# Designs tried in a protein design chat: VHH binders against c4kar8. Part 31

Target 1, 263 residues: c4kar8
Amino acid sequence: MAELSTPSPASPAPLDGGRGDELEKFTLRGARQILQLLQDLITHRGLITAHTGGGHSFMTAVLKVDEERGRVVLDPSPDPQANRRALAAPRLTCVTQLDGIRIQFPLVGLGEGQDKGRPALFAPLPAEMLRLQRREFYRLQVPLAHELSCLLKAEDLARKPVEVSARVIDIGAGGVAVVVPTGAAEFVIGGTLPACRLALPDGEPIELDLEVRNLNRQTQRNGTEQLRVGLRFAALPRAADTRIQRYIFKTERALNAKARGGL

## First folded at step 19 (VHH)

Design nf2
Fold by ESMFold2, fold request of step 21:
Structure nf2 (fold): chain B 263 residues (1-263), chain A 124 residues (1-124)
Amino acid sequence: as target 1 above (263 residues)
Amino acid sequence: DVQLVESGGGLVQAGGSLRLSCAASGFTFSSYAMYWGRQAPGKGREWVSGITSSGGSTAYASSVKGRFTISRDNAKNTLYLQMNNLKPEDTALYYCAREWPSFDEYLAEYMQHWGQGTQVTVSS
């Protein structure tokens, strides 16, 4: 018979969410509102980042809502480890963006099963969803063709200064998210990276100081894992802010024009 | 099994000092950035400090900067927090962690690898 190991030490009390009185105006708690928002995510095929703890996340999508059973159906990862982490997590923190509005919601009680003979993940409908309708939360998903990069001035595992060219995945008024090659440099949440260089199209790179806001190993829809680093702009000069806002505006207009016609 | 065990807490007068330790086992300690966090009664968890896997870079919450020093000894698999000039506001359960949730998400991620903590109580 199989031997059982001693359970891991008891976890401390769960972390409080970032919710407070200031978030109440963004919080949806009505069952109809929540159902409609989830259906909008399905209709627009919105990609969702599901954080599973331990510094891991995976990309997923809501495939359908089972109103009768009060459940949401998620697309599983092709990476079995990502699915195991999701199923083991007491709560998933889901983050996405729809029509320029950042959306966050928890899923608890995630289970596995089959949907029309294909593997699927199931969870009860969330009791609340955040719809963060503020300009400061918007993130432009950077087109791959732009090949935006950020040169990070960090340290390697031997404490030596290194420069790492990191691809910019998204950009907003307050920062960027980048992907970094495994082992190229060390990061710590809360740390600062001075004098980094953000390369925008048509111009000299912008020199700016960056603060590490998040680190996660993210499993993509194809099963590939990437280290994603969320970086906040520190002390952003007005000229740099203007260039960043112009890039975001111009690119968003171009993407909207392409999406409405021509393709 | 990842295990993180804190020690060194206690009761101390305001203005005093304490040194916390976090003994790590069950993983390659030198491969991970490490964090100190704290939780006061009735409050959410607060990020206090972080240090890169090599120890080459550190970061601190503004409330403790200049008073607390994070360090690590990778040969001993141990993380430290030197706390000087302690204030009653520093009273909390202090714990070490191998990860930290995003600073920018309102709904916090689940933390998987952290210790049970050591109590620090600062009396006036």
Scores: ipSAE 0.780, ipTM 0.931, lowest interface PAE 0.7, mean pLDDT 86
Fold by ESMFold2, look of step 19:
Formats: structure tokens, sequence, C-alpha cells
Structure nf2 (fold): chain B 263 residues (1-263), chain A 124 residues (1-124)
């Protein structure tokens, strides 16, 4: 079928947002802006989540930009299956964060090869990049030392209630992302998890209802796979919101002080 | 190779009922959450309902809650959607999927495992 053919490498697909006209104000299409942003990701060693479709993603990084050939060079996964999914995907949706700003861009026409004798993935430069420079898109990357967790009240494969302590990997005004061991519980996008408990360092856990917004089997940089669950806060009480915002602010301040002290 | 084949669509009067089926093959059906989606002419994809791999938990779009019931029979590798009290607004191509893209309004993802769909037309 002609519709199943791989797109031309010279015609990368635009970003596919659910609200295309609202996305326009965040969209970069200038060649210089795109090159600079990619270079900033390289300089800061930005970790990128590349979504390959089918509920899968893998962690990668931009290694370099080849301006002469109009290509980006990506770090391949040590998991061969992740690389095969990436190469078979009609597009990658790449997501990262730089200085608290969410960055998103598509890559089409991904190929494999070598860069200076090392395995690498190549794609034409994206035709556009999304820079979501607004506070409501901010997600604090939770330091491992905080051991922030969320107790999820879900069901196991036998339809029996189970409580799963899930590590919180990021937190924002509207929700959290957590990592759950494979097989510990069942989730469905759109499902509601009532009476979960979010453990913040400064007090008793916050009891809240959560809605599953995404489910993603994510291959880490070391090749292992984790289930990442994106969760939205439902009907968040004002006091709980205040505590979450305070945690984000204090942690952000501490991280910034450490980064400045290291300069 | 993942195959999802929908059936049970048709023309029905408003207030009527239909039961859709989705026959699954090429994968271990009981290991996956499953979804129903629909697409009306000139509109984008709409999430309708989802069900966990065991069938223990379900979720519904607000527009269909209370009228539609998702279910599955893992022994028969079949997903169902019972649609009651149908309205003209329910007219769409209905399809099942083994995955659903993130509800993140700014994250676009390619769907890989979904059926060709069955047409439901609700007349007034």
Amino acid sequence: as target 1 above (263 residues)
Amino acid sequence: DVQLVESGGGLVQAGGSLRLSCAASGFTFSSYAMYWGRQAPGKGREWVSGITSSGGSTAYASSVKGRFTISRDNAKNTLYLQMNNLKPEDTALYYCAREWPSFDEYLAEYMQHWGQGTQVTVSS
C-alpha cells in the first residue's frame, strides 16, 4: 500500500499536536532557531524521550548536528529492540526539558549508521520545534535523593485491590509521572485511581484522586524497560495544591543554588 | 502481526442499541489494555472507552458514560462495546485499538495497533 511507505528523508513531518492553532505560538520554524536549540540540547546534555508509537519510548540524546548534510545524530539504545522500533516508526516524537521549558520535535526518516566509528541514529533536521515556554507546562524533575513516592490504589492482574508504591519522577501543577514495576498493577488510559497518597517531605501524605493520562513502556539509557504512568490530579484541594507548589519552589531553589555554586 | 477486526456496525434509529465486536489475533490479547475510539466525518479521533487487560477496570468518555459498556472475553480474544440509547451524535466509524495516545494535548504519538473500523450510523 503506498500509504504505508516510509516518508521521503527530505520532507520531515510537522509536529502533531491536538490543538494545532494554539501550538503555533510555541512553534519554532526558523532554521537558525532550530539549530541553536538543538545545539543547546547538546551543550546541556539534555536527556530526550523518543516516542516510537505503540506505547513505547526510549531515552536518547542529540550527539551532534551535521549542518552540511542537514541531519541530527542521536545516541542509539543499548536495547536492540528499542532501536528496531525507532527505525520502523514513521516518526519519532522527541520530548525533553531545557531550563524548565518543555521542548518537543518530530524526527522522520530515521536511519542507522556510524559516527566516527560509533553506532548512531541519523535523521533530517526537524522542520519545526515546539518550545512550551509557560509555567503550566513546567515539570520539576524530582531528585532521586528525595525518594518521592505515590501510593497508588489500583488492581492487579487478578482483579484484586493492590497498593503500589510508585517512584515519582516528575511533578508539576497538574500532576505527576511515576514509574511502576511491570506487572504490579493494571492501568488503562482514562481510568481513575481513587484515594492515592502522594508523599511529600514536609508533612503527612496528600490523599488525592488521580486520572491516568498516559502509559508508556520506556527503555532507559541502560536498556532496561519501565512502565511510566502519567497521572493528573483530580479535584485537588487548595491546601494540597499549596503544599505541592511549595515543594516545587523549594526544590527548584535548592537545585538552582547547587548549579550556581558549581559554576 | 497484530490484527484487529471490528464488526457489528450498521444503521439504527435514535434510541436503539448495537453491540460491536473486535476480534483480536497475532498477540497475547489477555496481556493488553484495549480501547474503543471513533471518528465522525470531518472530525478527529475521539477516545470512547478503555478496559484493563483482565477486564477489572473500565473508563468512558463523558459523552457515552452510562450508555455504553465496554467488555472483553479473554478466552475468545474478543473486545465488545455495548451501545445503548444511541444518539445521532454517536454516528462515526468505530475502531478498537491495543494502545491509545497520551491525553497530553501537546504530545502527538503515532498509533500502530488499531483496526479499520465498523460504521455506526444513527438516524433521527
Scores: ipSAE 0.738, ipTM 0.909, lowest interface PAE 0.9, mean pLDDT 86
Fold by OpenDDE, fold request of step 21:
Formats: C-alpha cells, structure tokens, sequence
Structure nf2 (fold): chain B 263 residues (1-263), chain A 124 residues (1-124)
C-alpha cells in the first residue's frame, strides 16, 4: 500500500512582474474568442470589478459588444468620482468570473458617452483576455444567502486592536476575499492577521492565520464604498482544508443544479 | 501629481547597514499604506516590506525579515527602510510605492505610483 505522498502546497510563485510564459496558455487573443467571452459575460450578467489603479475599483458590467465599431460598452459607476478615475486611468483592469474561472482583461482608451440615451462607458475591444483555468485560481462566489463571515483581528487607525466581522464574498482553496466597512481597520499587503475565525455553515468556526494579499477600495453599484480584502490562508490545518473544499463542492453543485432549473 | 523620491542607497560591504528614505508628495501620505520593493539585475520587481497608514502594522518578505525595518514619519511625508546585516543578494534598485499589486500573478500590472528608485549594492 504505497503511501501517496500528498504533494506539498506549491510555494507561491515569486512576484515576477513578467507575464511569464506560463500565462500565455491561458491568454486568449483571437477576436472571435474574445467576442464570445464578452458575449458570455453579457448573457450571464457577470459582474466585473474594474480596477482604475491607486487601490481603487468599481463594479461594472458589460452591457453590449459593438462589433461594428469594435468597442465594448460598460455600465458606469453610480459614483461620479469612480467614473472620473476610470476615465483618467491609462488602463482599466477588469476582473470577473465565469463558471468559477477567473477572467481578466485590460481596457485602454476608455471614454464616456450615451448608449440609447443612458450614460455609458466605452472602450475598444480588449486585445487579449486572460482565462485562468487553474485550480489554484478558482474562487467560488459565495451566495449571499449563505452569509459566510470571517472575524478579522486587526488594528484600527488608532492602533487599537479591533475585531471586524467581514462578509466573505468569494472562497477558494487558498484563501478568501472579504469586504469590510471603510475605516473599520487598517490593512497592509503582506501583513498577517493572526487567529482569525472563518465561519462556515457546517459547524464551528475555523481558526486560522490570514495573510493580506490585496487591498481595493471598491465602489458598489449602490454607490457605497467598501474595502475589499484578499486574504490567503497562511496555515490551514488539513481538517480545515477538507471542510472548505467540501463547502465549495457542495455549494457549486447546488448552484449548478439551480442553473439547470432543478431548484 | 504623485511624487516619490528615494534616497540613501549606495555601496556597502556585506554585513553593513543602510537607511533608505522616500519623500512623498502630491497626495495625502498619511492616508495610504506604503511599500518598499526592489529589483535585482535580470529579475522582476519583488515586494520587500509594507506599513499601514498609521504605522501600526508592518510586514516583511521572508528574505529580509529580522534584518530590515520599515517605518514612516507622516508629519514629514517620509517612508524609511533601515537595512541591517546586508547581503550580496540584497543588491537591487529599491523602490518606494504607494500601492502594491496583488501577489496574484494576473494582477502584477496593477501598479501606478513608483519612484525612480535608489541603487543598493552590497559587495562580498
């Protein structure tokens, strides 16, 4: 009975600023592929996080693909300031998910205008789209009804210890993304949050250490601003990993069943 | 316009120390977490350290932990990096940054505000 050596979790790849050759296999550059993927985003009403730089983003959606004009139409933010940032940015980085696969694409040359009498943002079609079909990049969008939360132990602006109950918006094998009220706590990329508690529906909260991987001030569609925090599981016990995986699997199945009209 | 100006780099022998400074202007310095990064010859930019806006929390890359100390003076709009027990592998151009991209590979381009950098060379 050969003990199957559980492969050691792959060390996070060094922050190599170059789109390494490894990402090329996940990059779509074909016009037809790009158009199809954008159309799929429209069909599924996929919400897109548009990053404008400087740690700011807003929620948008692809409203239309104009093939004749070679442009994509985006839903503007309800926040005029977010739109100004977007228009001022040399590049908009759009991040979304379709069927659990993370999608990223750049938009350059953003402009504002009207589409059918409504305010809209316009950009030329992206030259490339990244479709990260890798397990390590998979993130389940947590249904709102599940009310997953993570109790974060952090410090406020006064350097006072605080506990913040943050809503979990997505979860994967490697971590979670949470939203916290602006000003509730301070975070720094690379920082560790010790002894946090992730609440899953199936039992007691999981105690774990978290590492801050990304920070983004996000303007929601309702115009409110919140801080999105990407967190990596710094040390995840095997039992906790199993529970997380089980939750993800169960939730995905349920979502797929619903999508097929079974619920 | 956001400006970041690094200084304090130079040539130092292994085991030596340097203190880098970054003068910030054009934005409310005290409202932002700040970061140090570096780029060695032929390598990509790597994260070195970060500090919260208030200075209450700090973070370090494993390669520099225990040797480097990040600090800030919000009254002076200045970020610092004390580097002790320097090693040849610390040789790099050091950058100050107002934001740092996600550690995720696909978000590596999400940076806008970096200084010109200051050269640190550690001889054996």
Amino acid sequence: as target 1 above (263 residues)
Amino acid sequence: DVQLVESGGGLVQAGGSLRLSCAASGFTFSSYAMYWGRQAPGKGREWVSGITSSGGSTAYASSVKGRFTISRDNAKNTLYLQMNNLKPEDTALYYCAREWPSFDEYLAEYMQHWGQGTQVTVSS
Scores: ipSAE 0.765, ipTM 0.925, lowest interface PAE 0.5, mean pLDDT 87
Fold by ESMFold2, fold request of step 24:
Structure nf2 (fold): chain B 263 residues (1-263), chain A 124 residues (1-124)
Amino acid sequence: as target 1 above (263 residues)
Amino acid sequence: DVQLVESGGGLVQAGGSLRLSCAASGFTFSSYAMYWGRQAPGKGREWVSGITSSGGSTAYASSVKGRFTISRDNAKNTLYLQMNNLKPEDTALYYCAREWPSFDEYLAEYMQHWGQGTQVTVSS
């Protein structure tokens, strides 16, 4: 069996609360740059994944930037538990994408209150934001109509082999994110799932080995919770890579055409 | 109320072995995947190993694969790390965790449930 490894240049090990020298070139620290990027997220209605610790995250958005008070305003979750976790966390790690560029930033000192008569979450403006301008970070949000799925070969709680059909929610050159029914199988970050099958709309499913990169109980904008599993492609054959890249390119073009009212 | 307490660290000669334990309390241990991490002097946290809640699947960092073995005893609420053929570069504070941040995000997620650690020092 081929042993999986983490590529050093593409996925450096995380430094908790710290930064490597390689990250400095992606770091925005200027107040004007930060304000403009946050405003762009508002304008483009960017969805943000906010990680609250303990293996939990929730989907949110920046509603506004209050320059005079030096704070951002976030959309609270309809699930009170998600809001309580966010308020209790010493730091949120926010992840999003804008114009094909991955964006990451921390928020500290989160509080709750009202904004124009509506419940809202508030935090001081971040002192820095990461703008990861590299092609390998791009993730296409998969349309539900495509019904992309990935058949995972895992184990259940009794250590028995089980096949789990997981819906693909995003896909990039290096992997997929999927949602999995709660309790259907066991996962561990760093674990491998051999001989899984990715079903693209055209052609036969692609057999590939997958590595678990993240696990999150994610609260959606409607308040429901899903287990989100981030999976990296291991030892991807050229033909499979070509099919995945083609799918991403065609779907992206189709989505862009519909957004512009194209015929 | 969630507590993770590591033990079994110490000073050991290169080539030697050590067995770490992590006693868990305040939660249903058998329902969670568990992890070992380490932090060497002047470095950030490093993922070492993980194990599913049943113990059916394990994973290891390339730097320790073949030398370290993770295991668990759900009846005793205890996680273990058997470390063989120890090297000076294994010197670190070792800790267990109930969660681990994403491998793919440069800005690390907050870790809520992890222990204070046990020191392992490997001399030449």
Scores: ipSAE 0.772, ipTM 0.925, lowest interface PAE 0.7, mean pLDDT 86

Design nf2
Fold by ESMFold2, fold request of step 21:
Structure nf2 (fold): chain B 263 residues (1-263), chain A 124 residues (1-124)
Amino acid sequence: as target 1 above (263 residues)
Amino acid sequence: DVQLVESGGGLVQAGGSLRLSCAASGFTFSSYAMYWGRQAPGKGREWVSGITSSGGSTAYASSVKGRFTISRDNAKNTLYLQMNNLKPEDTALYYCAREWPSFDEYLAEYMQHWGQGTQVTVSS
């Protein structure tokens, strides 16, 4: 059979075409709504994961909004390579959470420059933002002091079984995100990791099966790179689910109490 | 620069088989997980399958599990997709990719390293 001609390779196609209608009710397109949400991110010092394509992301923040010029100002990475990837990307996909609400927005036309004598990244205001106000999207940012870890049963690059103790970055009802040292193990989106163990502060570790949902080489605010692996819980026993939700609730209450002591 | 070139597509009858290839160059192929995706005319891209850099683990979309087999030959810098028991709903442009966006993010990520694709058409 002859191979049919393919379309020109000039542009990538959208990856999320089948879900746009389902999310329209969460989509903000009004200029005032977008400006207010960006300002809320600034006020709460929201950390943003900016995906630059190629399996890379970097941590950033919105520093300010220039309403009159229609631009947003982002904190650049101390890693010049992360900044180069961001500037070369036709769009950034920005992901964050504010007051328990998952927020996503694109930035196109990113440029570099100075803001008050400091390096900065600039982009036009996004034309849309997703404000996913559903409890199933909530993720607790795990305090470093908890040293929450998940033992992953994976394979190293030589296809040998390896156990990797991965630090848990965030945890929600449906899964965790972890960081893994580069080269410690190999992963593939859609793959499963059976018989992993999640170590919560109270009680014995939870045995659970995990599914890889995302992989990002993520540049941190200090410029270091980590492999961030998003993992979904599979077939979670009721008792394990209860323990996870109690951990989330207790930790959130503790963090809120500390925040009331701050300014 | 990274190059990914697919081949092996064509027109087949339902129930038939095809084997797709993806020739990779411009990067250390053995260091990257690889993916197959597909896109039907007028529709968005769909994740089909993935394989770890060594080939030790594979994953499949539920719609193709048991019918498709992903594999790789790191010595030849080539990714493969064996497609058996093809159905009309498998008709699509199939492409390989070096990365894949998050399954859980609703706003599409930019995919930088993916091929132009090879057409698979399955007739009733």
Scores: ipSAE 0.764, ipTM 0.921, lowest interface PAE 0.8, mean pLDDT 86
Fold by ESMFold2, fold request of step 24:
Structure nf2 (fold): chain B 263 residues (1-263), chain A 124 residues (1-124)
Amino acid sequence: as target 1 above (263 residues)
Amino acid sequence: DVQLVESGGGLVQAGGSLRLSCAASGFTFSSYAMYWGRQAPGKGREWVSGITSSGGSTAYASSVKGRFTISRDNAKNTLYLQMNNLKPEDTALYYCAREWPSFDEYLAEYMQHWGQGTQVTVSS
């Protein structure tokens, strides 16, 4: 597998893991297809997570594509630290989902400026974008009204056991992403959280072991920072898997019915 | 500025042991989870192990579990990796890091705070 990375000029590092030939079937490199996909993100007002390195990201959106200059225009964060990290990063990794398809793309050469008199971030159009069209990548965005939560069994900085009730923001076949209060507990990528409880709307909470897959200090559109934790279901029993998949299917159907309604 | 400096690598026979160290400076070491990673020539980086800021919890890649032990001494700002029963497959540049990219994303995130690494070569 070929590795794609832009090393930092201030701290040269080994090449990062990247993509291989398996990814070619998911890769868009045509300029017109890239422009159309970016335009679709604008039209659907898609929220984008832009990873800036150091375990940080911020929520953004593509405001427009400037075809004349070959650039995308991104919504800056209200948090000046998030903008500084983005501008200092040699590469942003952007992640979003559109119509059930997970999308990832790099932005290099990010700069700041003005768009119609308002501050904006600019980057050259990406040379490629990934459209990951597999069910295993799908993540249902959990409606707030469902109040899905996951009780995490973790430790605080003093090694004292704590239970953290974390809101589930998305759920897929293989795991959940949750938001935890800052400072509530310590985590490590690769670590296992045993005997957690996932609360679905039907039935008793599911007891399961979770593995930490990512940790991200994420700056929201209102400028506040949250710790986002990506968690994989470890050794998921069949009954629990069935309940999770039923929840996803039922919620998808309900959301799709609302989305198909017209004005 | 954040600095991470690895040491303790070298040439070792299969079945042997090495102890790697990572000296940290420029930040409050005891406030961060720490990681060991490795990279063999022509391959992507591989997560090896992680440890919480207090040292209370550890995690290991399946390929090293039972053979490697991560630890930290917060009073000395030092991270360690004890490597036992080394195999030729363990040959790599080993580095410590203050963060790790998502395990699940195909397009790797930029890593900001990691060391230059120390070479471990395991002869057959």
Scores: ipSAE 0.725, ipTM 0.907, lowest interface PAE 0.9, mean pLDDT 86

Design nf9
Fold by OpenDDE, look of step 19:
Structure nf9 (fold): chain B 263 residues (1-263), chain A 124 residues (1-124)
Amino acid sequence: as target 1 above (263 residues)
Amino acid sequence: DVQLVESGGGLVQAGGSLRLSCAASGFTFSSYAMYWGRQAPGKGREWVSGITSSGGSTAYASSVKGRFTISRDNAKNTLYLQMNNLKPEDTALYYCAREWPSFDEYIAEYFQHWGQGTQVTVSS
């Protein structure tokens, strides 16, 4: 009776992140650590951007960790197309932030079903999670009340110059992520947007050049689709950098104070 | 199904020129930004160039800027890469892509839609 060695489930492909050696120190592979981090995401109701590839993503959340079955339960998109893409994708790249620390983890083997009578997505527990405890990777989620905006100088589909006022959704020392209406302008990864204007609450807008680093068509929880544009500060004057850092610091303090019940 | 077919590669001497083409099918070509990448032997994938859906804006890697020109013909569903003043370091498998992973150092998405590539070899 030849024991059919059940093929060991193919180890999920490692997080294909940048300089592999530098990321190892930030990679969690312990089952307990992974479970704890997922539970923390649940506890904090952390919004997760799930990348399905092809420049598409949707907003989700971890709803439950099923330790017995070794799976994570995710909130499906309100967009059926996004869910189809997710299910068809060989891998989801999930990106989120907890306490200012960027968290990234892959999910493979997605399925759909029901959890307690509600539609849900299911995946095996991630084999690894990246927790980037580096200041340079920190991105502040901009509070909705701050209404940060960035005036983007771009071109429309007719190749005419357009100015698009984009809402800033996160900001860090190295750049911003913004959302623009689909079709408002054309972007290309690696492209430069010159003489843009970042509006901060503390004074006059900062003029700066921006480099497009990523593009994602994102389906929001409300079902609307937006283009998320990741932008790097191409050339940031020292004074501007100081202002940005000050804003981030001030905002973080305020958010933390509020979280502690002080505001 | 999305298909991308690269052509135009070959052997060329240093200082020479090549024009690559990428024929696209299975999707609305004019609705997508398009990209060229390359992979040299023993090296990872490298971004080379990008062009907006309309062709109005282009981007280039520093290593190819001033030498390479990306263009597109939306009526023909074709992407082009004019390569001038080629150097031995330009030797690589060149491929076109409909999407490109984020330049974010920590977000690596696998390419879903790329061609098989066309080999460019630049001799000294």
Scores: ipSAE 0.755, ipTM 0.915, lowest interface PAE 0.5, mean pLDDT 87
Fold by ESMFold2, look of step 20:
Structure nf9 (fold): chain B 263 residues (1-263), chain A 124 residues (1-124)
Amino acid sequence: as target 1 above (263 residues)
Amino acid sequence: DVQLVESGGGLVQAGGSLRLSCAASGFTFSSYAMYWGRQAPGKGREWVSGITSSGGSTAYASSVKGRFTISRDNAKNTLYLQMNNLKPEDTALYYCAREWPSFDEYIAEYFQHWGQGTQVTVSS
């Protein structure tokens, strides 16, 4: 047998997709730009999903930027296990959205400590931030009052069929993200969930097939653990696509009007 | 420590079959969905197949549907890939993995837990 080179086992690595030059045009590297964007996240009180690897994430926020010390201060989770995973991770991948634009940035060198007597997480300022200004990255954050849900036809951990009414937390042109209580059902990336039903306010639910695109065991700000499932729409008829786009536009307009009219 | 060890690769004629195994240790195997991926020389890593933690549901890349079968034995902490009707295009280093990064191509993240791989070479 000829000698073969093999990759190192069990080591962290970014995906090798050949798209690094494409991302460069969305990448902020200037210190002033990074500080301004972090300050914008603080001002808008943006919730951040921090991915710790192994299919786990937790919700956090940037509490402040300490420019003199060159660091950011993050809100710790009330779940100590989530904090331990974050501190053990070689990096956090932080994901959020600002004014409909997807923001992503790595934090390395995360440590724990106190800020004015309160527990906090600290990291050096990121060396780069992605500001992904493209329609395919846009996700409307669904207002809780809308109670959007998607009925999923799945299996529980005992391989028994279950129907799970999953709360829709965001929706975009190509799919939804939903939350499911941990243990209520199981999923596999690449799997198809046939005959699911997406409930929109303006009519009967839409029946559609969904494909699982990502899975995260996500610790919420209150410490509750839920499974976040990212789902892609299968081919939609134009009528269904139109209803989804109309919901997004109408809700976005209403949210923007409330934000400006509440002066 | 998480350990994933693949075996069962080799040289096989086109149209032949191989059965890959992945022995898992250092974690609760039955609590995780598991995946097979592959990497041909000069190519990126390609998702091949996935299976839920219970084994109740499976998923396959379109290039292998109908030819490959993923399975698992939770009592033995072992993942399998039965590969039938192999083609030269299936030549690659095959890996098992405890996680698979998102399919969303614009979101890079660290891929933490995968095995050393086992070589599959399919000759014409």
Scores: ipSAE 0.484, ipTM 0.821, lowest interface PAE 2.2, mean pLDDT 83

